# Designs tried in a protein design chat: VH-VL binders against Probable Brix domain-containing ribosomal biogenesis protein. Part 25

Target 1, 224 residues: Probable Brix domain-containing ribosomal biogenesis protein, of Pyrococcus abyssi (q9v200)
Amino acid sequence: MMLITTSHRPTRRTRSFGHDLERVFPNSLYMTRGKKTIQELLMEAYDRGYERLLIINVWKGNPLKMTFIKVHPDDWGYLGYLYLHGVKLQREMGFRGLNPIREDMPLVVTTAKRVGLDHLAFAQVFSELTTGKFVPRGDKSLLSIADKYNTDVLAVIERHPRGIVVNFYRLDVTKERAVGPLINVKIWIMEDGRRWDYKEAFGIKVKPRRKEGEAEEGARKDSH
Below, E stands for the ipSAE of ESMFold2; O stands for the ipSAE of OpenDDE; V2 stands for 0.75 times the mean of E and O plus 0.25 times the DockQ between their complexes.

## First folded at step 14 (VH-VL; framework fv_anetumab)

Design u6 (from v6 with heavy chain V103I, light chain R26S N33D; at its last look DockQ between E and O 0.05; V2 from the best seeds 0.00; counts 0 for: pae O 9.3 > 2, placed apart)
Fold by ESMFold2, look of step 14:
Structure u6 (fold): chain C 224 residues (1-224), chain A 120 residues (1-120), chain B 111 residues (1-111)
Amino acid sequence: as target 1 above (224 residues)
Amino acid sequence: QVELVQSGAEVKKPGESLKISCKGSGYSFTDYWIGWVRQAPGKGLEWMGYIYPGDSDTRYSPSFQGQVTISADKSISTAYLQWSSLKASDTAMYYCARHSGEITPAFDIWGQGTLVTVSS
Amino acid sequence: DIALTQPASVSGSPGQSITISCTGTSSDVGGYDYVSWYQQHPGKAPKLMIYEVSNRPSGVSNRFSGSKSGNTASLTISGLQAEDEADYYCSSYTSSSTYVVFGGGTKLTVL
């Protein structure tokens, strides 16, 4: 599904986040960035049959941006970006030693109950970024959705006071709660112009600053 | 018997304040968004904003931000649309409508409308 | 730019099928499956006819159907009846802080 790597010189926390994603994106691989260029990563992803390349960018020691790239031999391109408030690792949620998923099952992307249009829209966007299967929540339970689509893995889009949360369930591990990682998104941008910004959504007033702009922060971390 | 019942028609002068209401019944009021939609005479529908009464999360169309206040009193299952200073251009029909979020992500139940006339 | 584009009017005879278009952009109709259609008779509140592009709520006739291709959504009414004469509005989620946008409306006349 996905080749996952980082910007150059990742922190330990960023590598842990990459491995956590490997454990919730079916048939995906975390690969050490090392000295590899974007071109080399794209060729590696293509040779291994991955449809996406995910790069986790670091700022001040934390994973603050996720860049999604379409893998194609002659039509590759950037798809979109998530800018993060932060993450919570699986180990911080009480889960260690989970194995990657090698079965042929989809990642289902859905929402929690009691969500707004922002969350519904992002669930669709996140499914596009990840090649997951978007399933509207309706009045259904997560268990019934998982059974219907023959999967154990769900990304659930949830409300948060200052962002949009992605929380991962591995129903083969437990049916009682998410295993993580938890991703708290503050901004998402698609290359086709679709976007969301928590400041606009929540009516937060901010004095614009040229050095602290959200889009500029992501651009200066990893554009290789 | 899911219903949204709006307050009656209003005739006002420019500069006056106004607060109109929308009372929901027959469903869990705090679990659904309530939106407000304007329709000027002979014109189409315009989304003004919506509120989630459960926690008062409120979103406005940019065209109406700062022009109106959307609020709710969940203890009496009522949403409100409020102007601090009406303009003649505020003359319109105002609908409240329920939006389910994830169940039926559309305006599935509408109030009967409140006609607001602002004339000098 | 704030409204989705609909034809101002369409007409048809009883028994015919008519299609009303709703054209937006990749940031609304094309980008999301949160397209809905509303019927409004004169002096009445709008009524939801279609949600999520093609779903009918309970009680809506199967003569009404919806679809989407690219940035254009369509409402099709088959077997036109006199009571179908009304204004029809499409609506979509949009990526901007606007959140919800309506089309300009289409007056359907049944001849």
Scores: ipSAE 0.530, ipTM 0.802, lowest interface PAE 2.6, mean pLDDT 88
Fold by OpenDDE, look of step 14:
Structure u6 (fold): chain C 224 residues (1-224), chain A 120 residues (1-120), chain B 111 residues (1-111)
Amino acid sequence: as target 1 above (224 residues)
Amino acid sequence: QVELVQSGAEVKKPGESLKISCKGSGYSFTDYWIGWVRQAPGKGLEWMGYIYPGDSDTRYSPSFQGQVTISADKSISTAYLQWSSLKASDTAMYYCARHSGEITPAFDIWGQGTLVTVSS
Amino acid sequence: DIALTQPASVSGSPGQSITISCTGTSSDVGGYDYVSWYQQHPGKAPKLMIYEVSNRPSGVSNRFSGSKSGNTASLTISGLQAEDEADYYCSSYTSSSTYVVFGGGTKLTVL
């Protein structure tokens, strides 16, 4: 269960992305941010029984960052962040107006076939962030996995020349292809210190990291 | 059964206008992108563009941008491809195909094709 | 612009296995795993045979399989049959521009 919202004054595209996520995260809800503080959002999330708060941050009109927050009355805290190269919306992939999943089923997180260790690591992280269930892909079909875990929704971690991709399958809609949204992740950071950077992974010379604090400050400023 | 049925063969002269059609049935027409693919005689497949009939969002290949117009009438589950002025080089088979929603060019349902012949 | 290169022709005898390659320019291919294959018989519309590199739609023979290594996707047809004689096209999605690109096509002859 996840409450999904955005930073203040989201673009149309960002709102669309939020709605897309609502359609692939089981028992989730997209909520217009308005002028609500993070604290207010957390309270609302808790009152509604959600375990996660997801905030989509906007940069230059597009989704840039996904912030996952644990919803607990005694232990509210950030879980992790996904920094994005970009997203492809469901509508851009040929699907529009999908209904949210309201049935009680798990989000199964798996990988494409023949992925690397980084993809497996991210699949685990993504499952933690989303309260999904990680399932190693092996040689199994997505249908077989879905049947085993009694779900219609799969998040599939895929290879990409620029980062890591998350794609989503809705087997109640189609069994033959992903519905999206497609999320291209360049960096993920967990509060427990685990992290991955595509530049590092791919051996790309990165200009010295501006202090980690500035990205957090930007997220904090958007929270007020 | 899910199917796309295209309009019949066309024989035209250079400079004439043309509009061909693709009618979907057996599925929710407004929920899937419809693409157009050109195939010149003895040549390969060329993606021209696609339209989402639900709101008429349309995307073109750079090669076909401004050369053709893709449209749809959702009330009759029909997509269109049209030329304002045909050229001899427009002689080809034209297919419409349903885009299944994958970011892959996975066209899962195809029309039977419309042959367009442009000759003086 | 993403270009997909296929061999112009391949041939095989009945019962053999053949492979058709599709090589793309990797740097801009947002669709690393988004390769599709189509079969086209003369005078017929294309048919989707493989999607997402290796997945078969319902009704497609298990003799058709897909794989990818690096920037090259491959279609393998095992137990070659006379009815497999056709043109085969690979395609890919361009993530940056949301365009579809087709390969040049490969003519498969069954000897």
Scores: ipSAE 0.012, ipTM 0.535, lowest interface PAE 9.3, mean pLDDT 88
ESMFold2 (binder alone), look of step 14: mean pLDDT 92; pTM 0.945

## First folded at step 16 (VH-VL; framework fv_anetumab)

Design q1 (from v6 with light chain T98R; at its last look DockQ between E and O 0.03; V2 from the best seeds 0.00; counts 0 for: pae E 18.0 > 2, placed apart)
Fold by OpenDDE, look of step 16:
Structure q1 (fold): chain C 224 residues (1-224), chain A 120 residues (1-120), chain B 111 residues (1-111)
Amino acid sequence: as target 1 above (224 residues)
Amino acid sequence: QVELVQSGAEVKKPGESLKISCKGSGYSFTDYWIGWVRQAPGKGLEWMGYIYPGDSDTRYSPSFQGQVTISADKSISTAYLQWSSLKASDTAMYYCARHSGEVTPAFDIWGQGTLVTVSS
Amino acid sequence: DIALTQPASVSGSPGQSITISCTGTRSDVGGYNYVSWYQQHPGKAPKLMIYEVSNRPSGVSNRFSGSKSGNTASLTISGLQAEDEADYYCSSYTSSSRYVVFGGGTKLTVL
């Protein structure tokens, strides 16, 4: 469950992106940022029972970064950042009128069948950031996975020439292609400002989390 | 070239068992659903079920549930449709077809069909 | 019962435009974008002509188009040619049960 908003003075496209995300993240809500501070947003998120605050940062009129913040009364903190190479909105993909998901179901995060370790690592990270459930793809059908976890929404991590893409499938809407938004991720960063290490994700390497550096950088970039 | 090739025509008697095949080539067989469609002589298309060869996830039409078995051998890129006991009413053309997408119900590639004749 | 209803037959002259309807019994039959159309000539396997209501596969003539309104999908064939004489079937996927359903088929005669 995520509260979704933007940096201050978002463009129409960025707002649209936020609305698109609302339609693919179960039990999420897009909220206009207005003049609200991050602290005010966190309080509101907490009061409403959200576990995550997602802030979409704008650069040159486009979504640049997705900032994920943990909503907890005693442990508010930045979880990580996704730097976006680009997005494709639902309207750009030819989809309109998609309704948000208000039923209780998980966002299942999986991968394409033939992906590398980086994609797997990212899928895990993405699931943590979004409070989704990571499911290894193997040779399973998407329908099999969806049925197993009683969900109509799948985030599928796929290869892209310029990074990693997240495709969202809503099984109740379309079956030929993913439902937007298409998220093209260039870099993912942990709260300590370091790029996410797949070795850590797989328990191969444990790096100490530096708490101090991520909060400052996240706060500075979210104000724009 | 992407294609589905089905086994040859069958002539059987009531009560006999039968297994027909559909072999895929030119694509990743494990990544696409394969459906079976029945067409009785002079009648329309009837969906029987489909299978995902990757994990053998199988779905049946309620009309065909328990009447037939759909299976696949991904090692040889082959799907199967089988009967334990044929009836005269099973006389039909049987098509296998590939889904155009992983979830898409559109059948973009079709086999040539297998004619099954069941008569006393 | 889940069903798609088609007219049994339609006819047209060369050069004309004809439309074949496909009506679902439920909203999820013929639903959001799951309607497909198939052409079948005598003694041949069906051929996909339209998928997801209005999309044409590669190699399919632009004379074939698809649309939908409510629970009714339509296949339109413009500039009717002799070669278009065939049986046409609509199909839909049910999101609720994840079944495939075919219409009863329509015989198109070119006069």
Scores: ipSAE 0.682, ipTM 0.839, lowest interface PAE 0.9, mean pLDDT 89
Fold by ESMFold2, look of step 16:
Structure q1 (fold): chain C 224 residues (1-224), chain A 120 residues (1-120), chain B 111 residues (1-111)
Amino acid sequence: as target 1 above (224 residues)
Amino acid sequence: QVELVQSGAEVKKPGESLKISCKGSGYSFTDYWIGWVRQAPGKGLEWMGYIYPGDSDTRYSPSFQGQVTISADKSISTAYLQWSSLKASDTAMYYCARHSGEVTPAFDIWGQGTLVTVSS
Amino acid sequence: DIALTQPASVSGSPGQSITISCTGTRSDVGGYNYVSWYQQHPGKAPKLMIYEVSNRPSGVSNRFSGSKSGNTASLTISGLQAEDEADYYCSSYTSSSRYVVFGGGTKLTVL
């Protein structure tokens, strides 16, 4: 499915998040970033047969951005970005030592019941970013969906007061609750112009960032 | 069986307040979104916003953000649309409509409409 | 509205098929599968005819069908009947802060 790595010099928490994703994205690999460039990462992903490269970017010491890249030797490109409120690791949800999924099964992307249009839209774009299979929830159970699509792993898009949550189920581990990681998304942007912003969705007023002299330039971090 | 019943027509003057209602019955009211749609005389349909009465999660069209208040009282299965100060341009038919989210992501049940007339 | 474009009117004779178009962008019709169609007779509330591009709710005749290609969704009415004469609106989710937009409406006349 995808090669997963980080920005340069990741924190322990960022590495843990990458490994948690490795355990819920079928046939995916977490690889240490080291000093590799984007071009080197794309070559590595292509050589190993991955369709996607996922880079987890550090922001203020936390894994706060996910960058999805289409892998192709001559036609690679950025697909989209998730900006996060935060994550909850599998160990913080009570799960340790889960094995990666090495069987040929899809990641199914669906929603919780009773979601809004913006959650449905994000489930579709998340499936595009991850090469997962989008399956509308309707009134179906997760078990019914998993059985139909022959998978044990589902990413479930859920409502949240200040964001959109992605929560992962491993039905081979337990049918009773999510194993994580949990991803709390505050903004997502596709390169084709589709997007969502929690401030717009929830009508949150903020001070204008465009004012001269009020930019938060010094608090930003870039990958290096 | 499943229905949305709206409050009656209103004739108001500019500057007056107004709160119109939409009562749901025959289904689990808190499990579905309720939207409000405006139709000015001789014009098309315009989405104003919707609310999920289960937890009051509310979304507004940018054209109506700050212009109206959408609310719900789940204990009596009723959604509301409210103006604090009406304008003549608020003259329109106002529909409430049920949106079932992921099951049928569309407005599948509509109220009969509430005609609001605002004139001096 | 600016977001979704429908023809102002269409007409057809009884028994024929007609198609009403709804054109948007990649941020709405093209990017998502949440296009719906509504029929509205004079003095009446709208009625859902099609959702999720091509699905019919229970009780809607199979003479109504929906599709899309690129940024254009289409409602097709086969076997046109006098009672089909009404206004028809498309609607879609949009990625902008508008969330839900309607097309301007199409008046269908049965000749």
Scores: ipSAE 0.355, ipTM 0.750, lowest interface PAE 4.5, mean pLDDT 88
ESMFold2 (binder alone), look of step 16: mean pLDDT 92; pTM 0.946
ESMFold2, look of step 18: ipSAE 0.000; ipTM 0.448
ESMFold2 (binder alone), look of step 18: mean pLDDT 92; pTM 0.945
OpenDDE, look of step 18: ipSAE 0.024; ipTM 0.622

Design q2 (from v6 with heavy chain S56Y; at its last look DockQ between E and O 0.03; V2 from the best seeds 0.00; counts 0 for: pae O 3.2 > 2, placed apart)
Fold by OpenDDE, look of step 19:
Structure q2 (fold): chain C 224 residues (1-224), chain A 120 residues (1-120), chain B 111 residues (1-111)
Amino acid sequence: as target 1 above (224 residues)
Amino acid sequence: QVELVQSGAEVKKPGESLKISCKGSGYSFTDYWIGWVRQAPGKGLEWMGYIYPGDYDTRYSPSFQGQVTISADKSISTAYLQWSSLKASDTAMYYCARHSGEVTPAFDIWGQGTLVTVSS
Amino acid sequence: DIALTQPASVSGSPGQSITISCTGTRSDVGGYNYVSWYQQHPGKAPKLMIYEVSNRPSGVSNRFSGSKSGNTASLTISGLQAEDEADYYCSSYTSSSTYVVFGGGTKLTVL
């Protein structure tokens, strides 16, 4: 499915997040970034038969951004970006030492019940980014969906007061609750121009960034 | 208030058919699994099966597969348990119960139970 | 056969702490965190006391607690009261299926 790595010099938490993703994306692999360039990573991903390269970017010690890159010999390129409010790791959710999924199964992407159009849009985008299969939730049970598509893993898009949440179910591990990681998304941007911003969606007025440049021009005029 | 209300006690003869009901209220009926649990007199709890009223996905215990039918009508927030031909051994208290979560196997809300007596 | 094993009976005096065990016959029974506990008084429906090994529903006394070690889950009742006299059942999902399994039940007597 995908090769997962990080930016250079990742924190322990970021590495842990990468491993958590390896445990919920079928047929995926977490790889230590080391000194590898993006080009080297793409070549390695291709040689190993992965269709996506995921790079987790670190900011101030935490996962900040997820970058998805298409792996293709003739058409490699950036697909999109997820900017994160934060993540909750599987261990923080009470799950430790889960095994990666090495069986051939699809990642099914669906939503919680009674979600908005933004959630549906994101579910579709997330399926595109991950090569998952989007399945409208309707009134169906998660078990019914899983059985229909012969999968044990579901990505479920949920409502959140501060953005959109992706949670992961592994029905081979537990049928009681999601195993995580929980990914809180504040912004997503696709290369094709599609985007979503939680501030815009929730009507949060962003204080205009004071153009740093206007203050310096005023001081220079008075000195002449 | 979230509650499950079951139909009244039944007295039947062997060979007769029976359908008992469980009506949910106070919550979204289609979003939670409803299970049926049998308890024979002086015995423990036995899981029979459960149904998801949203899409009528139904799962049975191997011990009860083919012995009973679990169904639901989401339009009236009601689940059913039925027998085509009762046996004396079917004499028991039957409970319906709601899962605590969307897929959670814990039953957080229980009906009051329906006593079924099968005697010649 | 997949089964959960409980002691048939336990007893304690008021104010004491007692523990009821629930042991799966298979490593996948009891799962990672699938264990629930129910209290049943005579002639009443069961009541959920603990879910997911150690979580208490709203309205359940903090005298009830749950834990797990290996394939054995435990319900502990501290500060035993007369009202705690009841049957207690553990339950779990089977890891390989969507089946629910109940233990055989434990009769708790308060002396």
Scores: ipSAE 0.189, ipTM 0.704, lowest interface PAE 2.5, mean pLDDT 90
Fold by ESMFold2, look of step 19:
Structure q2 (fold): chain C 224 residues (1-224), chain A 120 residues (1-120), chain B 111 residues (1-111)
Amino acid sequence: as target 1 above (224 residues)
Amino acid sequence: QVELVQSGAEVKKPGESLKISCKGSGYSFTDYWIGWVRQAPGKGLEWMGYIYPGDYDTRYSPSFQGQVTISADKSISTAYLQWSSLKASDTAMYYCARHSGEVTPAFDIWGQGTLVTVSS
Amino acid sequence: DIALTQPASVSGSPGQSITISCTGTRSDVGGYNYVSWYQQHPGKAPKLMIYEVSNRPSGVSNRFSGSKSGNTASLTISGLQAEDEADYYCSSYTSSSTYVVFGGGTKLTVL
């Protein structure tokens, strides 16, 4: 499905997140970034038959951004970006040592029940980013959807007070709850102009970043 | 029966406040978004915003952000649209409508409308 | 102001088929399958006719159908009847903070 890697010099937490994604994106591979360029990563992804390249970027020790790239020998390009509030790792959700999925099955992308328009829209977007199969939730159970599409793995788009959550189920592991990782998205942007920002969605105002040396809002104290 | 019943017509003067209501019945009120749609005389439909009564998550169209307040009281299955200071340009028919989320992602049930007239 | 583009009016004779177009952008009609159509008779509240581009709610005649190509959605009414005379509005999810956008409306006249 995809080749997963990180920015240069990743932390242990970022590597753990990449491996967690490897365990929920069927037929995908986590690869150490090392000194590889984007072009070298695209070549590796193409040679292995992956349709996507996913890069996890780090800031202050945390995975903060996911970049999705279309893999194609002559028509590759950036597809979109998720900017994150944060993640919960599978081990933080009580699951360790899960094996990657090597069986021939799709990732199904759907929503939780009782979601709004922004969750419905993101489920479609996330399926485009990942090459997952978008399945409208309707009144169906996750088990019913999984059975119809012959899969054990679902990405479920869920509500959250400060963002949009992606949570992963592995029904071969348990039918009772998600295994993770959990991804809390604050902004998503597609290269085709579609986007979402939690500050706009929730009416949150953020103070402007101060220039070096300024102590209060405004141009300067003498403007008062 | 599933229905949305809105409060009656209002005649107001510029500068007055107003709060109109939309009561849902025959379904689980907290499971569905309630939207507000304005239709000025002889004009089309304009989405104003919507609220999810389950957790009071509220979203506004940019054209109406800061101009109205959308709220709900889930204990009495009622959503509200409120102005702090009406303008003559607020004269319109106001509909509430239920959005059925993932089941029918559209406005599937509409209230009868509340006519608001603002004139000197 | 942002609105989906619809023809101002269309007309047809009983028994004919007519189409009403609804044109947007990649950020709404083109990018998502959350296009809906509403019928509004004079003095009445709107009624949902089509959701998710092409789905009919229960109680809506199969004479109504919907489709989409690129940035343009279409509502088709076959076997036109006098009761179909009304205003028709398309609507879509949009990727901006607006969330929902309506078209300007189309007056259908049955001749």
Scores: ipSAE 0.606, ipTM 0.823, lowest interface PAE 2.2, mean pLDDT 89
ESMFold2, look of step 16: ipSAE 0.590; ipTM 0.820
ESMFold2 (binder alone), look of step 16: mean pLDDT 91; pTM 0.937
OpenDDE, look of step 16: ipSAE 0.018; ipTM 0.580
ESMFold2 (binder alone), look of step 19: mean pLDDT 91; pTM 0.940
ESMFold2, look of step 20: ipSAE 0.449; ipTM 0.783
ESMFold2 (binder alone), look of step 20: mean pLDDT 91; pTM 0.942
OpenDDE, look of step 20: ipSAE 0.025; ipTM 0.632
ESMFold2, look of step 21: ipSAE 0.504; ipTM 0.802
ESMFold2 (binder alone), look of step 21: mean pLDDT 91; pTM 0.943
OpenDDE, look of step 21: ipSAE 0.065; ipTM 0.663

